# VHH binders against D-aminoacyl-tRNA deacylase (GEK1): the designs that were tried, part 32

Target 1, 317 residues: D-aminoacyl-tRNA deacylase (GEK1), of Arabidopsis thaliana (Mouse-ear cress) (q9zpq3)
Amino acid sequence: MVTLIVATTADPASINPAAALLAMPGWTAGPILPPDIKSFSNKQTRVIQHDRSIVKEDDLDLRWEEATGEVVDEVIFLSRHTAVSNRPALTVHPIGVLHLKDGESPPQGGKPGWAALPSTRIGPWFRLLKKMAEAHGLVPEFEITLEATHHGPITNKPTMFLEIGSTEEYWKRQDAAQVMALLMWEGLGLGGSEEVGKWKSETGKRKVLLGIGGGHYAPRHMDIALKDDIWVGHLLSGYSLPMEDPTQTKTTPGENYIGGNWRQSIKAAFEATKASFPGGEILAHLDHKSFKGWQKKAITEFLAEESINVGKPNDFT
Short names: E, the ipSAE of ESMFold2; O, the ipSAE of OpenDDE; V2, 0.75 times the mean of E and O plus 0.25 times the DockQ between their complexes.

## First folded at step 17 (VHH; framework vhh_gocatamig_d2)

Design x02 (from t01 with S53G; at its last look DockQ between E and O 0.91; V2 from the best seeds 0.76)
Fold by OpenDDE, look of step 17:
Structure x02 (fold): chain B 317 residues (1-317), chain A 122 residues (1-122)
Amino acid sequence: as target 1 above (317 residues)
Amino acid sequence: EVQLVESGGGLVQPGGSLTLSCAASGFTFSDYALAWYRQAPGKKRELVAGISGGGSTVYMDSVKGRFTISRDNAKNSVYLQMNSLRAEDTAVYYCAATEYIDESGYTYYDYWGQGTLVTVSS
């Protein structure tokens, strides 16, 4: 079983962290995947380098398995991050396209209504990244954040993105790249220490956060994710919860149906999260401040209908 | 609580003018890009105008030269000045906000207003 780390040579925020990691001891040349994907090996870790857009590399995990015979446990993508604020940032996030309905074309890979299996390392690595960034003097210049689920590529195994942002100047930061490399080095146990973020269904706390609501960076969900021993699945921002206002769509007085794909989005996110964390207690956390009264009511009722447990911040202890 | 509240809609004659306002609260306004969308009866919602955090603007082709989007960060507000209004401009107009854009320019709107009706009729 192997972990795939995927880097794009044309993206400094991707290739610099990969290069920094490969500069550490224990790496050897791996196989070349068609057409021209280079790889490197260290223990159960593989670094893959390609020159295409990461979001277009569908089924890279399956292609690796077919070519090498190795079973892929998880995929980690390295990428640049952009934001409206342009503030420096280091980010971790799951992937999926829950904001689009069937028939729509995603601009950043994936497929409408799809949620990848979230890497079990999202929560633990987010906390580790924060600690490392602070220790290496990147804070407060860099914000350490999670991102909501919002793009591809299509994957079949647990997946997460590690990103450096939010402008070209910061994409090229060598100190940021070094911290990301250290995160991967320590997180994967390549230096001999215990790996960070391995899911063990039989031991320890097993609470898993499913974030519902909030902005792209979901600060209220992040507050929970900073707690020790909390695992993190998908995070659904407002854009992944398309809801139709009943006052504008009602054809019959008294109908309480709220249209939009928000039900399917929540269901897909929940199922993917559940699949990554077998035996875990999935708790949906609602960012109450981000919802209108009628939205909150609808979501709460739906979660109850689907037997999805709701947790308040104090339940994640 | 996060809120976007539109105002300024109403009935106007063809060739007339209206100014829409959207007042925001509950989030850091200056960190967000803002947009106006509209939805006419039986039609899909469409982007009318957008304004970035830095003040860059974009317009749909049919409103260029007639509509102007602007923002006031001190007032946590975004505006849509609509001139030379036409019957086809009749729609519910919505304010939207996003703190994230990808490299393609695709916008992920976290928050929406309830909308304000604009009716252009003789």
Scores: ipSAE 0.763, ipTM 0.892, lowest interface PAE 0.7, mean pLDDT 94
Fold by ESMFold2, look of step 17:
Structure x02 (fold): chain B 317 residues (1-317), chain A 122 residues (1-122)
Amino acid sequence: as target 1 above (317 residues)
Amino acid sequence: EVQLVESGGGLVQPGGSLTLSCAASGFTFSDYALAWYRQAPGKKRELVAGISGGGSTVYMDSVKGRFTISRDNAKNSVYLQMNSLRAEDTAVYYCAATEYIDESGYTYYDYWGQGTLVTVSS
């Protein structure tokens, strides 16, 4: 089983971390796959480089398996991040397109209503990245943060994105690229140490965060993700929870029906999280301050109806 | 608590003016892009105007030259000055906020206000 690391040659936030990783010991050339995808091998890790955009990499895990016969265990994408603030950041996130209905066109890959299997490494690697960025003098200049679940491409194996942001100047930063390479080097155990973030519950904990609500950078859920040994699944910000305002319908007194895709979004994220963490205890954590009263009530009732356990911050040991 | 609270809607004659305000709380206002959307009965919600953290603006074609979006970071507020109002401007107007816009320009709004009704009628 192999870990597939995907880089794009036109994106400095992608190719520079990949190049920094490939400069470390132990890499050998792998096959060149049609149409012109270079690959490199080190232990159970495969780095591929291609010249097309990230949205053209649907089913890359299956395509690798078909071309090589090797079973892909997980996929890690290296990419760039943009932010309204333009502040520099190093980010980790799961992928999915939960805010769209069938028939709507996703702006950055994926498919409507879909959540990828989240990588089990999201939580542990977020904590490791924060530690490494601090040790290498990137903090406070770079913010180290999770992002809420968003975009594609379509994948069939556990997936995460590692990103450098948030402008051309920072996408090109070689010290940031080096830290991302070090994260992958140590996180995958390529230097001989124990790898980080395999689901085998290295500390015996089985609690898995499912984030519900908040903004794109998940500040309330990030407080939980910083706790020792907490696993992280999907993070559904407000944009992944489309809810129809009941004042725009004639169904007001009971509020028994709240329109929008929010139920499907929560269910898809929960099921994908559950599939990535067999035997895990999934706890939904609500960013209560990000919701209006009618939203909180509807979500809380739905979670209970679906037997999805709710965790308060103190329930994440 | 995160809040976006619109005000300033009401009944106005054609050719008249209104100023909409949206007071924001619960997040770092300067890190967000703000927008006004509107929704007329039976129609989909549509972008009216947007303003970045740095003050760059965008407008839908039908309101250019008539509407002006502005922000005051010290007051955590965004405004929509609406002049030369027409019947077609009748809608519920919503304030929205985001900290993330992807490379395609797609905007991932996390927060919306409750809306304020603007009616343009004689």
Scores: ipSAE 0.668, ipTM 0.852, lowest interface PAE 1.4, mean pLDDT 89
ESMFold2 (binder alone), look of step 17: mean pLDDT 80; pTM 0.802

Design x03 (from t01 with L34M A35S; at its last look DockQ between E and O 0.92; V2 from the best seeds 0.79)
Fold by OpenDDE, look of step 17:
Structure x03 (fold): chain B 317 residues (1-317), chain A 122 residues (1-122)
Amino acid sequence: as target 1 above (317 residues)
Amino acid sequence: EVQLVESGGGLVQPGGSLTLSCAASGFTFSDYAMSWYRQAPGKKRELVAGISSGGSTVYMDSVKGRFTISRDNAKNSVYLQMNSLRAEDTAVYYCAATEYIDESGYTYYDYWGQGTLVTVSS
């Protein structure tokens, strides 16, 4: 089984971390994935380099398996990050397109209503990244954050993105690239240390965060993710919970049905999270402050109907 | 609690003017881009105007030269000045907030207001 690290040569926030990682010892040239995708090998890790849009590269995991015969355990994408605030940031996040309904075209890959399997490393690597960034003097210039689920490409194996942001100036930061490389080096155990974020179904704390609500960077969920031994699945921002206001859409008085794709979004996110963490205790955490009363009520009732457990911050200990 | 509260809607004659206001609370307003949307009966919701955190603006073609979006970070508010109103401007107007826009310009709105009705009729 192998881990795929995917880098785009046209994106400095992608190729610089990859180059920094490849500068470390133990790498050899790997096979060329058709038509022209270069690869490098170190132990159970593969670095893939291509010049196309990363969010359009669907099924890279399956293509690799078909071409090489190697089973892919995980995919890590390296990419640049943009933000309204333009603040420097290092980010980790799962992928999926839960904000769109059937028939809509996603601008950043994936497919409507789809959630990828989240990498089990999201929580642990987020914490490790924070520590490394601090140790290397990137903080407080760089914010270390999670991102909510929001784009593709389509993958079939556990996946996460590592991103540098939030402007072109910061995409090119070599010190940031070095920290990302160290994260991958240490996190994957390439230097001989124990890998970070491997899921063990038999032992240890097995609480998995499913974040519901909040903004794109989900600060309330992030607070939970900073706790030791907490695993992280999907994070559904407000835009992934389209709910129709009953006061605006009701045709018949007395009906309590709330329209929108929010039910399907939660279900898809939950199922994908559950699949990545077999035997884990999935706890949905609601960002209460981000919801209107009627929204909170509807979501709470739905979670109960679906037998999805709800956790308060103190339940993640 | 996060809140977006629209105000200023009402009945106005064609050629008239209205100013909509949206008061925000519960989040760091200055870190968000703000937008106005509208939805007419039987039609899809559409973007009317947007303003970035830095003050850059965008408008739908049909309102250019007539509508002006602005923001006041000290008051946590966004405004829509509507002049030369037309019957086709009749809709419920919504305020929306986002802290993330991708490179393609796609906006991911975290928060929405309840809307305010604007009726343009003789």
Scores: ipSAE 0.787, ipTM 0.899, lowest interface PAE 0.6, mean pLDDT 94
Fold by ESMFold2, look of step 17:
Structure x03 (fold): chain B 317 residues (1-317), chain A 122 residues (1-122)
Amino acid sequence: as target 1 above (317 residues)
Amino acid sequence: EVQLVESGGGLVQPGGSLTLSCAASGFTFSDYAMSWYRQAPGKKRELVAGISSGGSTVYMDSVKGRFTISRDNAKNSVYLQMNSLRAEDTAVYYCAATEYIDESGYTYYDYWGQGTLVTVSS
């Protein structure tokens, strides 16, 4: 059972954290993943490095299994982050391309209407990263944040992205790379401590956040994710919830249909989250202030129809 | 509460001008890129113009030289100056906001306004 960490050599926000991790004790050269992808091994962890687009190199988990016979348990991608604000950030997020319909081309990998299995480590590692960044003097210069679900590549096992942003100056920051390496080192238990963020359906809190609405950096959902022992699944920003304004649509008498891909997006994100957290209590948390009244009504009615439980902030305890 | 409120639409003769405004609240406006989209009856919504948080701009080809997007961070507002209007510019115009644009330039909009109607008759 293997944790696969993926880096690309052309991206300093990817290769530098990988190099910092590989400088720690216990790494040995591993097999070559076809066609020419180098690997390194330490206990259950495999680091691979390739020179192609990190979001478009699909099925690395299955390709590892085919090449080595080792079953992949999870995939962690190291990547750069870009932001409109250009402010420095360290980010954690699940992946998927939920807003697109069949036949549309995803701009950054994945496939239309798809949500990857979210890594169970997203919540716990977000909290650990925040503590580590503070301890190493990166806060407040770097914002430590989740991102809403977006992009590829296509994966078949629980997946997350760890990113450094948001400009070339900050992508190259070695202190940020070191903190990401320390996160992986401690989080995976490579130094001998207990690892962080493995799903334990029978112990502790079992509440899993499914974020509905808000901006790309999920500010209302981050308030929930900062609570002790809360697990994090998919986070659907407004762009993952395309909804057609009913005032712009001619309506047949008796029709209550609100068009757009928002139902499929919620359903795909919910099912992927459920699959990653067997036995977990998934609570949809709505960023109510980010929705117009007609959107809020449609979403809450759909959640009820699908028997998807809604959680208010106090339900995450 | 997040709000994007468009105004300034109306009826205009071909060759005329209008200025659209979008007032934003409920988020840190200076961290966002802002765009104007339009949707004509029976047509798909299309990007008209965008402006980054730092003020750089993009335009669709059919409006270059006629439309100008601008922003005023002190007033949390974005504007679209529309000159030399044509019948083909008739549409509902929407303000949209994003804090994430990927490396290819694809824009992930989280918030949309309710729209303002621009009609260019004859």
Scores: ipSAE 0.697, ipTM 0.866, lowest interface PAE 1.3, mean pLDDT 91
ESMFold2 (binder alone), look of step 17: mean pLDDT 81; pTM 0.806

Design x04 (from t01 with Y100F; at its last look DockQ between E and O 0.85; V2 from the best seeds 0.74)
Fold by ESMFold2, look of step 17:
Structure x04 (fold): chain B 317 residues (1-317), chain A 122 residues (1-122)
Amino acid sequence: as target 1 above (317 residues)
Amino acid sequence: EVQLVESGGGLVQPGGSLTLSCAASGFTFSDYALAWYRQAPGKKRELVAGISSGGSTVYMDSVKGRFTISRDNAKNSVYLQMNSLRAEDTAVYYCAATEFIDESGYTYYDYWGQGTLVTVSS
């Protein structure tokens, strides 16, 4: 049962946090995976480094298992972030490509209509990262945020991305890389402390956020994710919820059908979240302000039809 | 509430001009890229013009030299000046906004307006 940390050698936002982590005590060289992927081991943690696009190297978890015989429990990717605003950020997010139909080409890996199993650590590590960034003087310069579910690569085990953004200047920031390394060190318990963010099936009634709507940085869902003991699954921004405006669609009169892939997106994200959190209480939280009335009505009706519970902020306790 | 509200559409003769406006609220406008899309009956939406948060612009080939996109961050507004209009420009025009464009250049639009109809006919 190992944790696989994936870094790419050409990306300073990826290789620098990995190098900072590997500079800490307890690492030994591991096997070299095909084609030339170096690895390092510390307790149950494995770091691999490869020189290909991180979003296109599929199935690294299964490939590790086949090469070594070790079962992968989870995958953590170290990567760079880009933003329209170019503002500095440290981010945590699940992956998936929910907005595309079968046959369409994903822009950054994954496959159409797919949501990876979200790492159970997304919520707890987001909160830990925020504390660490504050303690190390990175706030307010860096925004510490979740991102909505997007891109690949294809994975088979619980997955998250840890990213530094949003320009070359900030991708290279060594203080940010050191905070990311400290996050992984403390979060995985490599220094001997209790690890952070593991889920146990007997955890019972703990609430798991499924975010529905909003912008890429999930501002309304982040208010919930900042609460103690809240777990985070998938976060579906507006781009993951393609909905066709019924007044503009040339459809049969009298139908209540709202076109687009939004139903399939919600269903895939819910099922992946459910699979990552056995026994968890999944609550869909809607960013109401981000929807037109017809969108909100359709989504609410679909959630009820699928028996997906809706949570208001006060329900996350 | 997040709003993108288009205005300025109407009936115009071929060769005429219109200015479309899109007023935005509910998000930090200066952090967003904006675009105009259009949709003719029975067709998919297509990108007409886009403008980055920093003011860089792109245009579809058929409108280059005729249309100009601009933004005014103080007014939270994006504009499309349409000159030398043709019958093929007839469509509903939509404003769209995103805070995320990935490394491939793929644009992840979170918000869309309701649209404003432009009809170009004699």
Scores: ipSAE 0.673, ipTM 0.859, lowest interface PAE 1.3, mean pLDDT 90
Fold by OpenDDE, look of step 17:
Structure x04 (fold): chain B 317 residues (1-317), chain A 122 residues (1-122)
Amino acid sequence: as target 1 above (317 residues)
Amino acid sequence: EVQLVESGGGLVQPGGSLTLSCAASGFTFSDYALAWYRQAPGKKRELVAGISSGGSTVYMDSVKGRFTISRDNAKNSVYLQMNSLRAEDTAVYYCAATEFIDESGYTYYDYWGQGTLVTVSS
């Protein structure tokens, strides 16, 4: 079983971390994946390099398995991050397209209504990244953040993105690239230490965060994710919870039905999260401040109907 | 609680003017890009105008030269000045806020207002 790290040469925020990682000891040349994808091997880790857009590389995990016969455990994509604020940032996040309905075309890969299996390393690596960034003097210049679920490509195995942002100047930062490389090195145990973020269903705390609501960077969910031994699944920002205002759509007086794809989004996110964490206790956390009263009520009722447990911040201890 | 509250809508004659306001609360306003959308009966919601955190603006073609979007960070407010109004401008107007835009220009709006009705009729 192998971990795939995917980098694109066209993106400095992708190729620089990969290069920094490959500069560390133990790497050998791997097979070329058709048509022209280079690879490198170190223990159970593979680094893949191509010159195309990462979000267009659908089913790369399956293609690797078919070409090499190796089973893929997880996929880690390296990429640049953009933000409205343009503030420097290092980010970790799951992938999926839960903000679009059937028939719509996603601008950044994936497919409408789809959620990837989240890597079990999202929570633990987020915490590790924060510590490493602080130790290497990147903080407070760089914000260390999670991102809500929002793009592709299509994958079949547990997946996460590691990103450097938020402008071209920061995409090229070598010190940031080095920290990302160290994160992968330590997190995957390539230097001989114990790997970080491997799921063990039989031991330890098994609480898994499913974030519902909030902004793209989900600060309230992030506060929970900073707690020790907390695992992190999907994070659904407000844009992934399309809800129709009942005051505008009611055709029949007294009906309490809230339209929109928000039910399907929550369900897809929950199922994907559950699949990545067998035996885990999935707890939905609601960012209450981000919801209107009627939205909160609808979501709460739906979660109850679906037998999805709701957790308050104190439940994640 | 996060809130976006639109105001300023109403009935106006063709050629008239209106100013819409959206008051925001519950989030760091200056870190967000803001937009006005509109939805006419039986039509899809469409972008009317957008303004970045730095003040850059974008407009749909049909409102260029007639509408102006602006923001006041001190007041946590975004505005839409609408001049030379036409019957086809009749719609419910919504304000929206986002802290994330991807490289393709796709905007991910976290928050929406309840909308304000603008009716242009003789």
Scores: ipSAE 0.719, ipTM 0.876, lowest interface PAE 0.7, mean pLDDT 94
ESMFold2 (binder alone), look of step 17: mean pLDDT 81; pTM 0.809

Design x05 (from t01 with T107E; at its last look DockQ between E and O 0.92; V2 from the best seeds 0.78)
Fold by OpenDDE, look of step 17:
Structure x05 (fold): chain B 317 residues (1-317), chain A 122 residues (1-122)
Amino acid sequence: as target 1 above (317 residues)
Amino acid sequence: EVQLVESGGGLVQPGGSLTLSCAASGFTFSDYALAWYRQAPGKKRELVAGISSGGSTVYMDSVKGRFTISRDNAKNSVYLQMNSLRAEDTAVYYCAATEYIDESGYEYYDYWGQGTLVTVSS
């Protein structure tokens, strides 16, 4: 089985980390993925370089398997990050499109209602990234943060994005690129150390965070993710929980049904998370402060109905 | 608790004016982009106006020259000045906040107000 690292040559936040990684020892030229995608090999890791938009490259994992015969274990995408605040940032996040309903066109790849399998490395690598960034003097200039689930491409194997942000100036930062390269080097055990974030169902702490609510950067969920031995699945920001206000939609007095795709979103996120962490204890964490009373009630009831366990911050210890 | 509370809606005659206000709390207001949306009966919700954290503005074509969005970070508030109102402007107006925007310009709104009704009728 192999891990695919995907870089795009047109994106400095993608190609610079990849180049920094490839400058480290042990890499050889790999096969060309049709039509013109270059690759490099080091142990069980493959670096893929292309000049197309990452978010539109659907099924790269399947295409690789078909072309090479190698089974893909995981996909890691390298990309630039944009934000309203424009603050420097290094980010880690799962992918999926849970904020859109059927028939809507996603601007950043994927498909409505879809959630990828989250990489099991999201939590552990987030913590490792924070440590490395601090050690290399990137903090406090750079914020180290998670992102909520929000875009594609379509993948079939466990996936995560590593991103540098949040403006063009910072996309090109070589010190940031170097830290990302070191993260991949250490995280994948390419230097001979034990890899970081491999899921083993037989031993260890088995709590998996499913974040529900909050903003895009999910600060309350992130606080939990900073704890040792905590695994991280999908994070559903407010925009991934479209709920219809019952006071605006009720046609019959007394009906308590709350419309919107929020049920499907939670279900899809939960199922994908569960699939990535076989045998794990999935705990949904609600950002209570981000919900109105009626929203919180509805979500809580739905989670109970779906037999999804709810965890408070102290349950993630 | 995060809150967005709209006010200023009501009944107005065609050609009239209204000012909508949205008071925010529970998050770092200055780090967010803000927007006004509206939804008319039987229609989809649509973007009316947006304002970035830096003060850049965007408007839907039908309200350009008539509506003005502004923000006051000291008051944690966003406003929509509506002039020359038309019957087709009748809708529930919502304020929304986002801390993330992708390269396509798609905005991911984390928080929404409850809405305020604007009725334009003779």
Scores: ipSAE 0.754, ipTM 0.887, lowest interface PAE 0.7, mean pLDDT 94
Fold by ESMFold2, look of step 17:
Structure x05 (fold): chain B 317 residues (1-317), chain A 122 residues (1-122)
Amino acid sequence: as target 1 above (317 residues)
Amino acid sequence: EVQLVESGGGLVQPGGSLTLSCAASGFTFSDYALAWYRQAPGKKRELVAGISSGGSTVYMDSVKGRFTISRDNAKNSVYLQMNSLRAEDTAVYYCAATEYIDESGYEYYDYWGQGTLVTVSS
């Protein structure tokens, strides 16, 4: 089974890490995917390069299988990151479009209410990336961070994005591209070392973080993800948890109904996380400071109703 | 604790003015873009005005020339000066904050205030 790495030729934050990886030993040319997508092979890893918008190219995993007969095990996208602050960053994140209702059009691919299977490598590779970035002198200039779950494309296998941000000056940074290439080289075991971030079931300490609340860069959840042997699923920031203020909307008689897509968002993220981590202990970690009292009450009651366990920081050990 | 607290709403006559304020805490204000949204009864919430971390502004068409958004990073505050108010401006006004705007320009707001009511009536 194969790992599919996707790069976009027009994006320096994408093509430069891919080129740095392809400069390492062991690559051979692979088939051309329709329409004119070049590919390269090294052991279990396949790199494809295309010139279209990365978030709109749906089902690349299935398209690989149709073209080659090889089953894709996971997908890794290389992309650029933008930030309101414009601060430099190296980021890792799962994908999904959890905040939109049926009938709304996603701005950056995916589909309303959907969460991809999260890559099991998100947590372990975030920690490895931080260590590599420090060793190569990118810290403190670059912030090394997770991002909350967002955007597409639609995928059918465990997926993550690796990104360089946050402006054109930093998208082009070759030292950042080299660190991303080293992350993939080491993390996939292409040099002969043991790969990093493959999931094995554990009856004890194998905790899987489901992040609930907070901002886009998930700082409270990152504190958890920095702990040894913690695995990361979906991270639902405030924008993925639309909750309607009950004082501004009618409530159904006899219920304290809180409108918005927040229940569907949590359920979709939980089910996708569960599917990526068979046998794992999924713990919802709430960013309490990001919620008003009525929001926190509604979320904790829903988690209990759905039998989704809540973890305090010390439960992630 | 993250907070966005709006103030300055009230009852005004058509043609009057109000200044809305939003005091923010619990995050690094200067790293965020801020916006004012409004929601009239029975209508969907709509963007009124936005201001980037660098101070660039956008406005909905019906308020251009009448409303001005501004920010004061030293006070962790964003303001909406509303002049020449009309009955159609009657709504609850919400302050919102985001640290992420995608390549399409879509704004991913994580934090919202409780709202402040503006009523424009004779």
Scores: ipSAE 0.724, ipTM 0.877, lowest interface PAE 1.2, mean pLDDT 91
ESMFold2 (binder alone), look of step 17: mean pLDDT 81; pTM 0.812

